# Designs tried in a protein design chat: VH-VL binders against q08179r182to404. Part 31

Target 1, 223 residues: q08179r182to404
Amino acid sequence: KLIEIRKKTSEFLHETLEESNLITYNTIENAEKKQKFLNFFRKLYSAKEGKIMTFQHDEISAIAQMFKNDSVLDNLSRPQLAAMSKFMSLRPFGNDNMLRYQIRSKLKDIMNDDKTIDYEGVESLSQEELYQACVSRGMKAYGVSKEDLVDNLKVWLELRLRQKIPSVLMVLSSTFTFGGLPKENYSKAFSPLAEKKETKSKYDDLLDLYYDGILQVLSSIPD
Below, E stands for the ipSAE of ESMFold2; O stands for the ipSAE of OpenDDE; V2 stands for 0.75 times the mean of E and O plus 0.25 times the DockQ between their complexes.

## First folded at step 13 (VH-VL; framework fv_prolgolimab)

Design k6 (at its last look DockQ between E and O 0.77; V2 from the best seeds 0.81)
Fold by OpenDDE, look of step 14:
Structure k6 (fold): chain C 223 residues (1-223), chain A 119 residues (1-119), chain B 106 residues (1-106)
Amino acid sequence: as target 1 above (223 residues)
Amino acid sequence: QVQLVQSGGGLVQPGGSLRLSCAASGFTFSDYWMYWVRQVPGKGLEWVSTISDSGGRTYYADSVKGRFAISRVNAKNTMYLQMNSLRAEDTAVYYCAKEGRDYGYFDYWGQGTLVTVSS
Amino acid sequence: QPVLTQPLSVSVALGQTARITCGGNNIGSKNVHWYQQKPGQAPVLVIYDDSDRPSGIPERFSGSNSGNTATLTISRAQAGDEADYYCQVWDDKTHVFGTGTKLTVL
């Protein structure tokens, strides 16, 4: 049931995010960062036009870091907020502000939990704790081995705590990564270039998937 | 503006106890993890302890584990460091610090409190 | 356990550029933060996450991090920049500080 709900929610978000403006105007004060931002999105739009463009993980991270949870949440529509709430295992109710508050509160909990897990180690968690941690973050958790849950959470922590990717983008990315969307809808034009390590680990694969998801989220931002 | 004002400290004999306080203002105290960092005079910085936003999680450097206790009262915007079984090597200036916007660094520091452990 | 190595001292002429290094195994994969500490004062954050600058910190301060070395660069050095500088990372479930560098402005 949860898988089905998440799949439907993911599909909904995927369809509606393209119509949403995650950030109306970038208030980036640094000229260099602003230029980087613009260049990235120009590249992204070129990719949308069918040009094969390659994006590196560090490039994606750099842009993702320019987003803020509040700014993103403030620009989501009510249906998107509701969908996001459901994806995060929340029960959406009330007006838009209430939904945003619920999501913000949940994100805050996740952020604190991330720090806690980082101090204590992912391996210290029980299977149930891992399951709940993954579910709360929008990850696939049902039927997933403990080992895979650990890897999933490690990737999450890397992106959140090391790469400083905003949690709101991470959750949205999870909708693309774990929502079961057909791979066919991913334009080959978006090729996150993972450093071709000869032996790609499951961890690396997951990392690539998340970056792809983040890229998809970023690509949904209108001109 | 963010302010961290410390109090407590002083001279104590080995085996003694002290309690440090850090009063926070200028930000939502309950939203941030807080830290203690110490510095031996003329030496470098050393992380001492971490407390989560709610105070539910606490972490300690091995050098102080079992002897120091970090706590906070969010309603008072105050963090504490209870130091027991003090040793000569605990002699240092102790700083309270605020977590930055992002994880892993300290964006604001208290003025420091000198703790001297000597017979 | 991890060790961050800094030079004991760096000297710079007034108006020139100072560079303070922080060495660590694979430090380039970590987020490095820098603190300035003047005598008798608390540390002040001057760079976080390798290259980001807090509000109020002059643009003269910049940071980079790659490979095994992070670098704090202070351009157009001023007399007021004379201080101890510490790098810091989160690593192995602990906060690790560098050994510190005394910057002298000549």
Scores: ipSAE 0.874, ipTM 0.958, lowest interface PAE 0.5, mean pLDDT 91
Fold by ESMFold2, look of step 13:
Structure k6 (fold): chain C 223 residues (1-223), chain A 119 residues (1-119), chain B 106 residues (1-106)
Amino acid sequence: as target 1 above (223 residues)
Amino acid sequence: QVQLVQSGGGLVQPGGSLRLSCAASGFTFSDYWMYWVRQVPGKGLEWVSTISDSGGRTYYADSVKGRFAISRVNAKNTMYLQMNSLRAEDTAVYYCAKEGRDYGYFDYWGQGTLVTVSS
Amino acid sequence: QPVLTQPLSVSVALGQTARITCGGNNIGSKNVHWYQQKPGQAPVLVIYDDSDRPSGIPERFSGSNSGNTATLTISRAQAGDEADYYCQVWDDKTHVFGTGTKLTVL
């Protein structure tokens, strides 16, 4: 049931994100960041089918940090806000402002929980707490081993708390990473630059998947 | 204009108690996690305690755990540090601090309050 | 007991560039924050998340972090930059401060 709701809301968000102005260029903090933004999106939109542009994780993080939660939420349509709310297991009700408040409140609760987990340790969570933490963040949790839930949550904490990826982008990225949609339907014109290791950990694979999700969100922005 | 105004402090004998206060203004106090950080005179900084925005979670450095209690009253925009069973090594200037818009750093600090523990 | 090691003292001529280091094992994987503390005053945040400046901090303050060393750089040093400087990270359930550096502007 949850899987079906998430699949439908993910499909809707993926189809409609291009229609949203998630960021306004002139509101970017300074000239250095504006130049990074321009270089990134020129590279992102200059590559087409048959050639894959690669982006370093740091490069992706720097751009993602520019997408402030309030600005992103203010530019989503009511149907998009409702879809995001449902994806996050909220009961959407009321007008646009009430939907934004519900989402902001949930994102604040998740951020507080992220900080709590960082102080107490991921390994201190019970199986039920771990399951609920992953579900609330839009991750696949049903039928997932405890070990994999721990790794998923550690990746979330790394991205949100260290890499400073805004919470709204984290949730939108989850729709691409864990929304249950076929990966072959994602753009192949770009990918994150995979770390060159002889053996990759499950953690490293999850990081790359999440960065790919962030790239998919960013690529959906109007040119 | 963010402002953290501290009160309390003073001289106390070993084993005694003090309560420090930190009054906040210029921001929505209930939205932010708050901290106590101390500095031994002439020495460096040491994190002491953390309290969540609601006050539902509290964390302590090992050196003060079980002796200090952090609390807040959001309706009064005030945070407290109850210090019990004080020791000579607790002698320091105590700062309250606000977490920034994001995680891991202290963007505004109170003026500091000296606590001296000696006979 | 994690340790962030800073030089005890750094001197810089007026108008020149000062560099204050903060050493720690794999500190490049952590977010490093920097505080300025003048005599008798509370610390003031001057750099957060390695290289970001709070409002009101001049552009001549900059930061970098890689490998085992983070660096606070103060270009065109002024007399008013004379202070103690502390680095700080979040590391495994604690906030850790560096040992502190006294910057003297000659």
Scores: ipSAE 0.802, ipTM 0.922, lowest interface PAE 0.7, mean pLDDT 87
ESMFold2 (binder alone), look of step 13: mean pLDDT 92; pTM 0.939
OpenDDE, look of step 13: ipSAE 0.873; ipTM 0.958
ESMFold2, look of step 14: ipSAE 0.771; ipTM 0.907
ESMFold2 (binder alone), look of step 14: mean pLDDT 93; pTM 0.943

## First folded at step 14 (VH-VL; framework fv_prolgolimab)

Design m1 (at its last look DockQ between E and O 0.83; V2 from the best seeds 0.83)
Fold by OpenDDE, look of step 14:
Structure m1 (fold): chain C 223 residues (1-223), chain A 119 residues (1-119), chain B 106 residues (1-106)
Amino acid sequence: as target 1 above (223 residues)
Amino acid sequence: QVQLVQSGGGLVQPGGSLRLSCAASGFTFSDYWMYWVRQVPGKGLEWVSTISDSGGRTYYADSVKGRFAISRVNAKNTMYLQMNSLRAEDTAVYYCAKEGRDWGYFDYWGQGTLVTVSS
Amino acid sequence: QPVLTQPLSVSVALGQTARITCGGNNIGSKNVHWYQQKPGQAPVLVIYDDSDRPSGIPERFSGSNSGNTATLTISRAQAGDEADYYCQVWDDKTHVFGTGTKLTVL
């Protein structure tokens, strides 16, 4: 049931996310960052026009870091907020501000939990704890081995704590990564250049998948 | 403006106890993890302890585990370091520090307080 | 337990560029932060996340990190830049500081 709900919610978010204005260009204070931002999105648009464009993980991270949880949440529509709430296993109720508050609160909990896990180690978590941790972050958890849950969470921590990807973008990206959408529906229009390591680990694959998800979220931002 | 104002410290004999305080202002104290870092005079910096935003999680360097206790009262915007069983090697300037916007660094520091453990 | 190695001292002529290195195994994969500490004062964050600069820190301060070495660069060195500088990372479930570098402005 949860999987089905997440799938439907993911589909809905995918459909409506392009209508979202997650960040305004004017909120970026640094001129260099502004230029980087513009260049990135120009590249994204070129990709949408059918040009083969490759994106590096560091490039994606740099742009993602320019986003803020509050700014993103403030620009989500009510249906998107509701969907996101459901995806995060929240019960959406009330007005838009209430929904944002609930999501923000949950994100805060996740953020604190991330730090806690980083201090204590992912390996210290029980399978149930890992399961709950993944579920709360919008990751696929049901039927996933403990090892895979650990890898998933490690990737999450890498992106969130090391790459400084905002948690709101991480959760949204999870909808693309773990939303259960058939691979065929993933627009390969954006080829993140995974460092061609000769032997990709499961971790690396997950990392790539997440960056793809982040890229998809970023690509949904209108001009 | 973010401010961290420290108090406490002083001279104590080995085996004694001290309590340090750090009063925070200029930000939502309850939203941030807080830290203690110490520095032996003329030496480098050493992380001592961490406390989560709510105070529910605490972490310590091995050198102080079992002897030091970090705590906070969010309603008072104050963090504490209870230091028990003090040793000569605990002699240092102690700094309270605020978590940055992101994880892993300290963006603001208190003025420091000297703790001297000597017979 | 991880060790961050810094040169004990670096000298720079007024108006010239100073570079302070922080060495660590695979430090390039970590986020490096830098603090300035003047005598009798608390540390001040001057660079975070390898290259980001806090508000109020001059553009003369920049950071880079790759491989096994992070570098704090101070261009157009001023007399007021004379201080101890510490690199710092989160590693092995702890906060690790470098050994510190004394920057002298000549």
Scores: ipSAE 0.875, ipTM 0.958, lowest interface PAE 0.5, mean pLDDT 91
Fold by ESMFold2, look of step 14:
Structure m1 (fold): chain C 223 residues (1-223), chain A 119 residues (1-119), chain B 106 residues (1-106)
Amino acid sequence: as target 1 above (223 residues)
Amino acid sequence: QVQLVQSGGGLVQPGGSLRLSCAASGFTFSDYWMYWVRQVPGKGLEWVSTISDSGGRTYYADSVKGRFAISRVNAKNTMYLQMNSLRAEDTAVYYCAKEGRDWGYFDYWGQGTLVTVSS
Amino acid sequence: QPVLTQPLSVSVALGQTARITCGGNNIGSKNVHWYQQKPGQAPVLVIYDDSDRPSGIPERFSGSNSGNTATLTISRAQAGDEADYYCQVWDDKTHVFGTGTKLTVL
């Protein structure tokens, strides 16, 4: 069953991400980006040492953009590639390069579908189309209202199309978010700084959830 | 060495038809969404039409919807714009353009082709 | 439908800094792209995603975007920078271009 496969593959990926060098500081393309990287990870290290730190959505996005799809995929082990493939509803086969190709092809299909949805409007999708769009992106879709599916997909489109979060990071962060919104009464050692608002909407809560998923992926990177 | 080489265009009477071509080289054409953008001489730019990488999805500005048809033949690395029921206000230089690495912008443009609709 | 408003013209002395604005409702929430067009030529992308430069564009071209205004900044203006400049966004199911600005280098 898809839910059980996603649970197993998510757990494996969460347990093994620290073993992967998804990005190396010296490969970052310019000095401005290197400085942003250093500032962010110094702050992140402080948060891991027990200090409560807030992270702005914009600063998380800037760092996430540094994790290029090909670089990330090249640094995943075959078991991680297989787990990622299974999470994405692909049947893994062949060597590492074949797995990377399958993943890249699926990510391209999702990106093309993202563009299509943005041209046609999320509100133009039927219940079944919304369901399939959310399932294919690793989001909770079964038993979810149409209105909530719309909000989930709008958050995905915001992150992928406006914020330019790389597709591989979107999938990795989906392993933290596919279960949907948690209870409201929790607090976390890592806190994304949401847009300062007097009252949060369901969309804003979902946006915070997805940024937290990205932050969790980033926090898994070895020092 | 990304190149977009356009052909077609010319003078046509109102109600007439033309087909523009855009031949691509220097990149994997079938991986990219493609666009037509036009410019009335001495004036600004206007998006006209979009086609997905496979050709399975097409989109049009309201001003041309129902009259223009974008298409592509990936085996030929060529995109087309079929323009029907032409009007005087369609007079413009037409550019083909390539999708950038990310969503929302056009990183390479063809040289432009003038279409004049006049009696 | 949304209109991106640019000044009709901007003048800059050789070696000085030019600023070309692109106004739109809540444009700061959108990714703004900038194109340079010289007479008789196709547009050339000079800035994308608010502030990023394509390969081959000099560092003196920069961009910013917040609130209702995006700005293209050209420092140390050269004669070769004289051109029309257009901003562009993706908005409301369309690709929207600004009204265009003629930059004159004096």
Scores: ipSAE 0.792, ipTM 0.918, lowest interface PAE 0.8, mean pLDDT 86
ESMFold2 (binder alone), look of step 14: mean pLDDT 92; pTM 0.941

Design m2 (at its last look DockQ between E and O 0.72; V2 from the best seeds 0.80)
Fold by OpenDDE, look of step 14:
Structure m2 (fold): chain C 223 residues (1-223), chain A 119 residues (1-119), chain B 106 residues (1-106)
Amino acid sequence: as target 1 above (223 residues)
Amino acid sequence: QVQLVQSGGGLVQPGGSLRLSCAASGFTFSDYWMYWVRQVPGKGLEWVSTISDSGGRTYYADSVKGRFAISRVNAKNTMYLQMNSLRAEDTAVYYCAKEGRNYGYFDYWGQGTLVTVSS
Amino acid sequence: QPVLTQPLSVSVALGQTARITCGGNNIGSKNVHWYQQKPGQAPVLVIYDDSDRPSGIPERFSGSNSGNTATLTISRAQAGDEADYYCQVWDDKTHVFGTGTKLTVL
């Protein structure tokens, strides 16, 4: 039931995010960062037009770091907020501000939990704890082995705590990564150049998937 | 503006106890993890302890584990470090520090409090 | 247990560029932060996440991190830049500080 709900929610988010403006104006104070931002999105739009463009993980991270949870949440529509709430295993109720508050609160909890897990070690968690941790973050958890849950959470921590990806983008990314959305033939135009490490570990694969998801979220931002 | 004002410390004999305080202002105290870092005079910096935003999680360097206790009262915007069983090696300037916007660094520091453990 | 190695001292002429290194095994894969500490004062964050600068820190301060070495660069050195500088990382479930570098402005 949860899988089905998440799948439907993911599909909904996928459809609606393309029409949404996650950030109206990026208040980037640094001229260099602003230029990077613009260049990235130009590249992204070129990719949308069918040009084969390659994005590196560091490039994606750099741009993702320019986003803020509040700014993103403020620009989500009510249906998107509701969907996001459900995806995060919340019960959406109230007005838009209430939904935003609930999501913000949950994100805060996740952020603190991430730090806690980082101090204590992912391996210290029980299977149930891992399951709940993954579910709360929008990850596939049902029927997933403990080992895979650990890997998933490690990737999450890498992106959140090391790469400083905003949690709101991570959760949204999870909708693309784990929502089972048919990889629309989005032409390999968005191939994150995973450094072709000859032997990709499961961890690396998951990392790539998340970056793809982040890229998808970023691609949904209108010009 | 963010401010961290420390109090406490002083001279104590080995085996004694001290309590440090750090009063925070200029930010939502309850939203941030807080830290203690110490510095032996003329030496480098050493992480001592971490406390989560709610105070529900605490972490300690091995050198102080079992002897020091970090705590916070969010309603008072104050963090504490209870130091028991003090040793000569604990002699240092102790700093309270605030977590930055991102994880892993300290963006603001208190003025420091000298703790001297000597017979 | 990770060790961050810094030179004990660095000297720079007034108006010149100072570079302070922080060495560590695969430090390039970590986020490095830098603190300035003047005598009798608390540390002040001058660089975080390798290259980001807090508000109020002059543009003269910059950071880089790659391979096994992180570098704090102070361009157009001023007398007021004379201080101890510490690098710091989060690693192995602990906060690790470098050994510190005394910067002298000549």
Scores: ipSAE 0.874, ipTM 0.958, lowest interface PAE 0.5, mean pLDDT 90
Fold by ESMFold2, look of step 14:
Parts: sequence; C-alpha cells; structure tokens
Structure m2 (fold): chain C 223 residues (1-223), chain A 119 residues (1-119), chain B 106 residues (1-106)
Amino acid sequence: as target 1 above (223 residues)
Amino acid sequence: QVQLVQSGGGLVQPGGSLRLSCAASGFTFSDYWMYWVRQVPGKGLEWVSTISDSGGRTYYADSVKGRFAISRVNAKNTMYLQMNSLRAEDTAVYYCAKEGRNYGYFDYWGQGTLVTVSS
Amino acid sequence: QPVLTQPLSVSVALGQTARITCGGNNIGSKNVHWYQQKPGQAPVLVIYDDSDRPSGIPERFSGSNSGNTATLTISRAQAGDEADYYCQVWDDKTHVFGTGTKLTVL
C-alpha cells in the first residue's frame, strides 16, 4: 500500500510544483549568486527536443543550496503538504502549521539518523536496518539487493551531508527517483570525474539519477 | 550571543576522575549535536567526543573510549564530560563546541578548562 | 589514520597576502574548515565548507579546496591576524585536525 501511496503523492506533487514559488529571486543573497541563478535557469529553460542540456553536479548543488527549507514549506498548499506527508509515511493531521511541524520533525529525525549512520558506518547496518533506512527516505527498497541499498544510502548521505542539499529538496527529488523521471527529459546531470571512467559504477549512476531528480524539481519552478 | 561557559577543570592524580560542564545559551540547545575537543599545551587540537541532540547517541575517540562518558541535560542547557581512569596523557585544555549550521564542523567554542593529571 | 599536513609556520609582511595550506589525500572531495587560535584563547571558526565565512569574519579571509590541497588565504594581513591556524575535516568516523600553522605578521 505504501508503493501506491507514494505513486499517487509523487504524481500530485509533480503536477502542482509549478503552482508554488519555491524560491524568490529577489531574496537571493548577493549579485554573484543571483547571476548564477539566472545563468542556470536560462540554460535549463533552453532545454528542448533534440538538444539535451547537461549540468555538472557542482552546478546543481550550488543552486539547490540557495533554497531555504522553511520558505519552501511556507509556499506549499495544504494539499501539497498532505501529499508530502503521505509520501514520507506520515499521517497528515491538523492545520497547515501542524503539517509543516510534522514534516520538519520527520526531516530532523532523518537528518539525525543520517549523522548516526555516518558516524557508525553504512556497513554496520543489518539488512533490515538498511531496508528501513532506505524506505524512510523515500527510496524503493522492496526486492532490492543489499548492495544496492548500501549504494542508495551512500548517495543520500553524500547529497545531504557533504553536498548540503536542503532536506525539502531531497524529499521532492525522491518523488522523481521513486515515481520516475518524465518521459521527455531534456536535462541531464553528469560528473566530470565519473565521465572519465570507461564504465560507471552503480553508485555513479545513482548519483546521476538523484541529481536528475533535483533538476526536475528545479525545472518545475516558475520562470 | 551564542555562549558556551565551561567549568570543572583542575588537578587530579592518575586514576582519578573529573566531570567537566558546559552551559549553553543564545541558541536552542536541544536542536544541536555537541562536542568535546582537547588540546595538549603547546600542541594541536584533538576531537574527543560527540553527543547527539537528544543525547541518545554518543561517540568517542579511540584514546578515551571506555574511560570518558559524554552526557547532556537539555532541560538545563548543559553538556557534561565524565572523565574516569585519568592518565597523564589526558592532560589538556578541554573545549566544548557546538555543531555548526551544516554537518561536520564546530561553529562556537567554550573558553576551555585545563585538566592536569599528575602525581 | 588520516593526517592533514600544514606548514609549521608562515610569515607575511603587514598588508600582504598570506596563504596557509592543508594537505591530505583527496581532500578536495571533503569539506574543509579553518580555525584561528590566538595564544591563551579558544579557537574561532574563520572558514567552513571550504570557502564560506561565518558572520563577523572579514572578507580578507577566504578559502579554496581542490585535489590534495586546501588553502586559507588572508589578504591585507594585519597584526591581529597573527595566530595559529588549523584546518579540519570529517573523515572516516573521525574529526581530523591539521597539524597547525603559526602565522607571523612582520
């Protein structure tokens, strides 16, 4: 039932993200960051059939870091907050402020668990612990090998802890990695280091997938 | 505005015990992971211990595992380091430190307390 | 156990630019933080996440990190910049500090 709930909530969020102003250009800190924002979105909006625009992971991370969790949550409608809550395996309850609190509390719990795993090592988790860790983060975990669960969790830790992708964007990105990227996807993430390899590891492919999810979230905001 | 005020240092014989305290103000203490870092006089900095925001998880450098215990009482905005079975090599200035905005660094430090372990 | 290597000392003329290096294998893949410590005082964070400045740290302090070297740069050095400087990373379940560099302003 969890899979069905996540499919439905992912679809709803994908359809409605453009209705929400997740970031306001005028609130961006300085002229250098404003210029990076403008250049990035001009490139992103120039993506079209027959011309795939590619973005380095560092570019995507720099833009993602401009988002503020509270601002994003404040700009989501109640149906969007409810969908996000359900995707995160929370029971939506109460008014909008209670929904935001529940989401923040869950994100805090996941962040603390992320730090715990990073201190103890991903290798210290049992298969059941790995399964629960991946499920709680919005990943497909049923029928997934232990090796793949480890790689998924390592990618999450890299993005959340080292690349500092805001927690709300991580959840929204998870809806695209769980629910699937659009069929006509004209934007692609890449890593220069991974591109030098003759064959990419599963970890490298997962990193690209999650960055593609972030790109989809970013492509959904208004021009 | 953020303040970490330490107490509890002093002179102790080898094998003895001390408890250090770190009183926090100017931020929501229960939201942050906290740390102890020490410095042998005239030498560099060494991480000692980490405690999660709730106190449910604790981590230690290998050199102090089993002898030191980090704890916190969030209702008092205070963190502690219980140091047992002290050795001469534990002689150092001990700093408490606060988790930064992002993961992995220490944005505010206490004033330091000297612990001297000597016969 | 990873080691972050710093030069023992660096000298800089008043008003000139100082550079303090922090060497480590593949340190460019990690977030590097820098602390200033004056004699008898606690460390003070001056750079975090490679290049970000905390509030109250003048823009004369900057940082970079790539490959095997992170660098703290202090432009227009002042007498008050004379201190010990430590780099720090999170690496393999441990917070690792550099060996420390004494900056002398002439």
Scores: ipSAE 0.781, ipTM 0.916, lowest interface PAE 0.8, mean pLDDT 87
ESMFold2 (binder alone), look of step 14: mean pLDDT 93; pTM 0.942

Design m3 (at its last look DockQ between E and O 0.77; V2 from the best seeds 0.82)
Fold by OpenDDE, look of step 14:
Structure m3 (fold): chain C 223 residues (1-223), chain A 119 residues (1-119), chain B 106 residues (1-106)
Amino acid sequence: as target 1 above (223 residues)
Amino acid sequence: QVQLVQSGGGLVQPGGSLRLSCAASGFTFSDYWMYWVRQVPGKGLEWVSTISDSGGRTYYADSVKGRFAISRVNAKNTMYLQMNSLRAEDTAVYYCAKEGRDYGYFDYWGQGTLVTVSS
Amino acid sequence: QPVLTQPLSVSVALGQTARITCGGNNIGSKNVHWYQQKPGQAPVLVIYDDSERPSGIPERFSGSNSGNTATLTISRAQAGDEADYYCQVWDDKTHVFGTGTKLTVL
């Protein structure tokens, strides 16, 4: 049941994010960062037009870091907020501000939990704790081995705590990563070139997948 | 403006106890993890302890584990460090510090409190 | 366990550029933060996440991190920049500080 709900929610988010103004142009104070931002999105739009563009993980991270949870949430539509709430295993109710508050609160909990897990170690968690941790973050958890859950959380922590990717983008990315959405042909145009190690570990694969998801989220931002 | 004002400390004999306080203002105290860092005079910095936003999780450096206790009262915007079984090597200036916007660094520091453990 | 190595001292002429290094195994994969500490004062954050500047920190301060070395760069050094500087990382479930560098402005 949860899988089906997430799948439907993911599909909904995928469809609606493309039409949403996820973020009004961040007042980037730094001219260099602004230029990077513009260049990135130009490249992204070129990719949308069918040009094969490659994106490095560090490039994606750099752009992702320019986003803020509040700014993103403030620009989500009510249906998107509701969908996001459901995806995060929340029960959406009330007005838009209430939905945002609920999501913000949940994100805060996740952020604190991330720090806790980082201090204590992912391996210290029970299977149930791992399951709940993954579910709360929008990750696939049902039917997933403990080992894979651990890897999932490790990747999450890397992106959140090391790469400083905003949690809101991470959760949205999870909708693309774990929502089971068919890869459309244009997705090939978005090839995050992770350093192709000859032998990719499951961790590396998951990392790549997450960056793809982040890229998809970023690609949904209109000009 | 963010402010961290410390109190407590002083001279104590080995085996004694002290309690440090850190009063926070200028930000939502309950939203941030807080830290203690110490510095031996003329030496470098050493992480001592961490407390989560709610105070539900606490972490300690091995050097102080079992002897020090970090706590906080969010309603009072105050963090504490209870130091028991003090040793000469605990002699240092103790700083309270605030977690930055992002994880892993300290954006604001208290003025420091000298703790001297000597017979 | 991890050790961050800094030079004991660095000297810079007034108006020149100072560079303070922080060495660590694979430190480039970590987020490095820098603190300035003047005598008798508490540390002040001057760089976080390798290259980000807190509000109020002059643009003269910049940071980089790659490979096994992070670097704090202070351009157009001023007399007021004379201080101890510490790098810091989160690693192995611990906050680790560098050994510290005394910057002298000549």
Scores: ipSAE 0.879, ipTM 0.959, lowest interface PAE 0.5, mean pLDDT 91
Fold by ESMFold2, look of step 14:
Structure m3 (fold): chain C 223 residues (1-223), chain A 119 residues (1-119), chain B 106 residues (1-106)
Amino acid sequence: as target 1 above (223 residues)
Amino acid sequence: QVQLVQSGGGLVQPGGSLRLSCAASGFTFSDYWMYWVRQVPGKGLEWVSTISDSGGRTYYADSVKGRFAISRVNAKNTMYLQMNSLRAEDTAVYYCAKEGRDYGYFDYWGQGTLVTVSS
Amino acid sequence: QPVLTQPLSVSVALGQTARITCGGNNIGSKNVHWYQQKPGQAPVLVIYDDSERPSGIPERFSGSNSGNTATLTISRAQAGDEADYYCQVWDDKTHVFGTGTKLTVL
């Protein structure tokens, strides 16, 4: 069913993502952003067993914002586009351009729904609406309490609408949060404000988890 | 080039009605959420209303809820603001605005239309 | 209704650097946008998402945002920079504008 399809498609995407050039260094907008990119990836690639590297949410967001949906989609193979479509509960058909259009259309629908929720308030959604909103975004939602669904959706809204993480990276990150992070994980996200709290909230833990997913997408880029 | 051309302002008595228009060109109008923002002469800016790209969702500042109605006709590349039960405090220059490429800001504005409500 | 507080006016000598502040509780957690408005004209976006510059806006315009204060910086001020400046955020289901600052270039 849906769970099994999502597991298989996320595994395929994880195994093949390094084969895709999701961003070209020389096309980055300006020298300041190029330097941030270089510093970030030198730090990221230095992470290994015995030398765990930590990243603040803000630095992850700055790098993620350099990716463009169209450029990422243009660099995915047809099998990868089909896997992404299936993960998003789409029926893939047609050539590569039709698959890209279907994905862009779905991402547009999710973005419009994100804006609607932000205007109306997460509290205005029924349990069924919360469930559908979370499922459509690639989150595990079956058997999850209303309170946890609210936190999941708030994390999504924070990342997409406020931190401006590109929609395509949000979906790719969902494959890591849905399919599980690698056991051998030498890069970690953190928030200095959340680390100062006596007890971290479920929201704070979820935010770290999603930033860890973004780190996994970024770490899959060829050296 | 992106252009927003407004019309429909004027003088009206309290309790009256007025309809503002905003004609768009230079971009795919049906892809973008649109806004009305007003400015009392000599004062600051105040968000008034938002409409989704399809027109299926509309939102209003508390000060205008129930009195103003935002709409759009995508086939005509035009957005409207129907203002009913007008009050003196509604006197302002009204701007239409386009949402930017992403969320939360207004990248292009119309020239503004003065609405004056006086007894 | 939330309030973004700006100084009523700021003066800068020609060729010097102007800084216009926008104060709000925890504004550093929000995306701050800046608009320039000249007399009789519509606002023009000059900075979005704290520090991003739209096409056509000179590099003399820059922005920062942390803690409770966002700042618009205009270096090498020119006569044409004389205008009203407004900050803006999305917060609590509304678009909130700052109180506005009149920049005078002397």
Scores: ipSAE 0.805, ipTM 0.924, lowest interface PAE 0.7, mean pLDDT 87
ESMFold2 (binder alone), look of step 14: mean pLDDT 93; pTM 0.944

